# VH-VL binders against q47xb5: the designs that were tried, part 4

Target 1, 225 residues: q47xb5
Amino acid sequence: MTSAKNVIVDTGCANLSSVKFAVERLGFEVTITDDITIIQQAEKVIFPGVGSAKHAMKNIKAKNLEAALQGLTQPVLGFCLGMQLMTESSTEGKKSSTEGNNDDNTSHIVPCLNLIPTNVEPLKAQGNRLPHMGWNTLTQVSNHPIFKGISEGDYFYFVHSFAAPISEYTIASCEYGSTFSAAIAKDNFIGCQFHPERSSALGSKIIQNFLELDSTELNQELVNL

## First folded at step 9 (VH-VL; framework fv_adalimumab_6cr1)

Design D3
Fold by ESMFold2-Fast, scan of step 9:
Structure D3 (fold): chain C 225 residues (1-225), chain A 122 residues (1-122), chain B 107 residues (1-107)
Amino acid sequence: as target 1 above (225 residues)
Amino acid sequence: EVQLVESGGGLVQPGRSLRLSCAASGFTFDDYAMHWVRQAPGKGLEWVSAISWNSGYIDYADSVEGRFTISRDNAKNSLYLQMNSLRAEDTAVYYCAKGPYDFVWGSYFDYWGQGTLVTVSS
Amino acid sequence: DIQMTQSPSSLSASVGDRVTITCRASQSIYSYLAWYQQKPGKAPKLLIYDASTLQSGVPSRFSGSGSGTDFTLTISSLQPEDVATYYCQKYDSWPYTFGQGTKVEIK
């Protein structure tokens, strides 16, 4: 019988090997898989992604993973696009032109997994260049277990043009022209907008905290900003 | 088989304009970001511009910002580069290139066209 | 801004030789590195992405390795058709910088 304690969901994304490397250098074993049974039986699930919600949701549906992911009860950590897929929807595809309106009022709403009841919208960068690409600080950090050893002012690596707003699900914030959710959580589903696998020692700490997490801690602790 | 075919290159005087086209086939064009990459004679590769699947994100290299405009027509499986205020240093083979995702970030280029030569000379 | 440096700038080797080309980033790019082959008068062709993943249709004699700042492209047994200039390219973040290229010739 094949089984795995820790899994990375295989969505066909190019960054899966770098995520696997980030986990393995911490001394953990992890399996990249799209096998529903292996994912459901895992103790920890990492849900990474790059690209758009449209492409990722198309791949998830093609692999018949949608219902399986929605039914997970163990801790799940998504990062970047993985966090965005955990929301109700992502608003993508606002029409853009170099000479005209950047927001042509033509929105493309991509339904996502609806695991955390918030939505992803274009980042309100207030004149700053998009995407938000580079190192930036967490402005507020909750007592959530994944932030053990992480403080306000700590730097993480971001690359995104879309973000979830501040809500009751926000467990860390960041500012780039406006304040947005750097991380969100509800029950067993945790998402961070930044890339832990690219965020040096602090990113490694997030991954380590997640992999060492007792699922009982999430059921008993009510943590928020 | 994925194919990208550029057209529109040629000899042009400094300060004039030129429009490049790229015809795509063999993949679902509107699911991918598209790029222009150029190569001056005897030199290396330089990324020029990118456009996301839905034209929602567009970016340019600093060297062409304000002079070049990238656009796409998903119904026609076509990518365009409008080049204005051309300079001698814009002389290069211009390649149409496909990204592996529908967004421009984190992009390598999995397929390339054969290129079209643009020569800016008096 | 992250600089990409290739070494050597050119090399000559015999058919059947093991050829090694290196690419160095001035700071960590993790595994977000691609390798391209460009034959004279032709468009570049993707060989490897994610530092070590071989593109479909690329001969198994090509391999990539490395992570962080130091990366290597290896041709295990050089063939006449491998005469080309090879480029690395980072894609961890903007800008998508190419190395200056390594020209491979057969002696």
Scores: ipSAE 0.016, ipTM 0.571, lowest interface PAE 7.4, mean pLDDT 86

Design D4
Fold by ESMFold2-Fast, scan of step 9:
Structure D4 (fold): chain C 225 residues (1-225), chain A 122 residues (1-122), chain B 107 residues (1-107)
Amino acid sequence: as target 1 above (225 residues)
Amino acid sequence: EVQLVESGGGLVQPGRSLRLSCAASGFTFDDYAMHWVRQAPGKGLEWVSAISWNSGYIDYADSVEGRFTISRDNAKNSLYLQMNSLRAEDTAVYYCAKGPYDWVFGSYFDYWGQGTLVTVSS
Amino acid sequence: DIQMTQSPSSLSASVGDRVTITCRASQGIYSYLAWYQQKPGKAPKLLIYDASTLQSGVPSRFSGSGSGTDFTLTISSLQPEDVATYYCQQYDSYPYTFGQGTKVEIK
């Protein structure tokens, strides 16, 4: 079967075309596919997503992609929900706008791919409006290769109500009422909570850095935030 | 075949309440965010309210916040809009509309009901 | 809020004519724009999403283009059934906003 150098995993998400266009305008070819063999043989894998972890995991399981994604050894970049699906689990709880209670019966835990051992929890917005929607800055940025040419204070586009906390896997942070992981990484798996495909020239730089990434650069033992 | 059928519209006096319903069929209702969009007679479209697949995220246009309440019953494939403290400016055809995925943000409206007319006058 | 402005507000054209409708956003919205057709007395119908992706079942004479702030809906050969008001809608930023509409009539 023919191989593709760069692939976008077809998770059934509406933003696939925007991700494809973001890659193609940088001069790279990319294929949207749910074919396990093509994904496994690709040099670079982009894992996008919008929406809830429940719907995305349903689609991943329906397409028989779960084990294939867990076994990838080449660089993988997740966007927004794609990053969240790389964690152990996502907590989705009911938010009462009318009565202000958060009883345990409204909590929901969605098991995810467990590629990076952290968890997604409700964003602690401290009175700020949820979701966190719009442009916001990276407050800390590691020396991870994905951030070549990116600095503290650079703006990226966010739209989320859940976030991974700061941990040993954090490679960039952001603040919105509380500090959370703007990006996380472990080995070949890299996730951005923001949407690079919607983040103008700086977002394009993240995608370019990823597509030009030499896998030997990911063997750096000391890359962290 | 996706179908959305609104009901509950009618003539109502200012300051009173009205409840709209939307019956959904032809898709897995609890996998999608739902919206209300209205259109005043002879005017354009105005987004009113949104609710996520699990009711975890709800939002309103500034013009209706505090007066309208959106809700859903996934077991009954139904969407609701409770409209309180109605004003003449709320006179419009109210459309039930489906988002393309389970989240309320980044949404266009791939299917619409036929609408139900709400007239607020004395 | 993002303001969406359509031009023209109305137009009259003959069957077979190429019709162009424009939509301008007050700030950049990438390609997060949809086009709707509303026939008299009916609900809106989705024509195009992501600025240029044609919805399943929509005739190929409809096309969309643009990115950033300037968008265009084109009907390559106007048909009698195309008499309607057309609306653009941005979904880059909450709250969602629509253009004021463009009414298309046959001469």
Scores: ipSAE 0.009, ipTM 0.571, lowest interface PAE 8.6, mean pLDDT 86

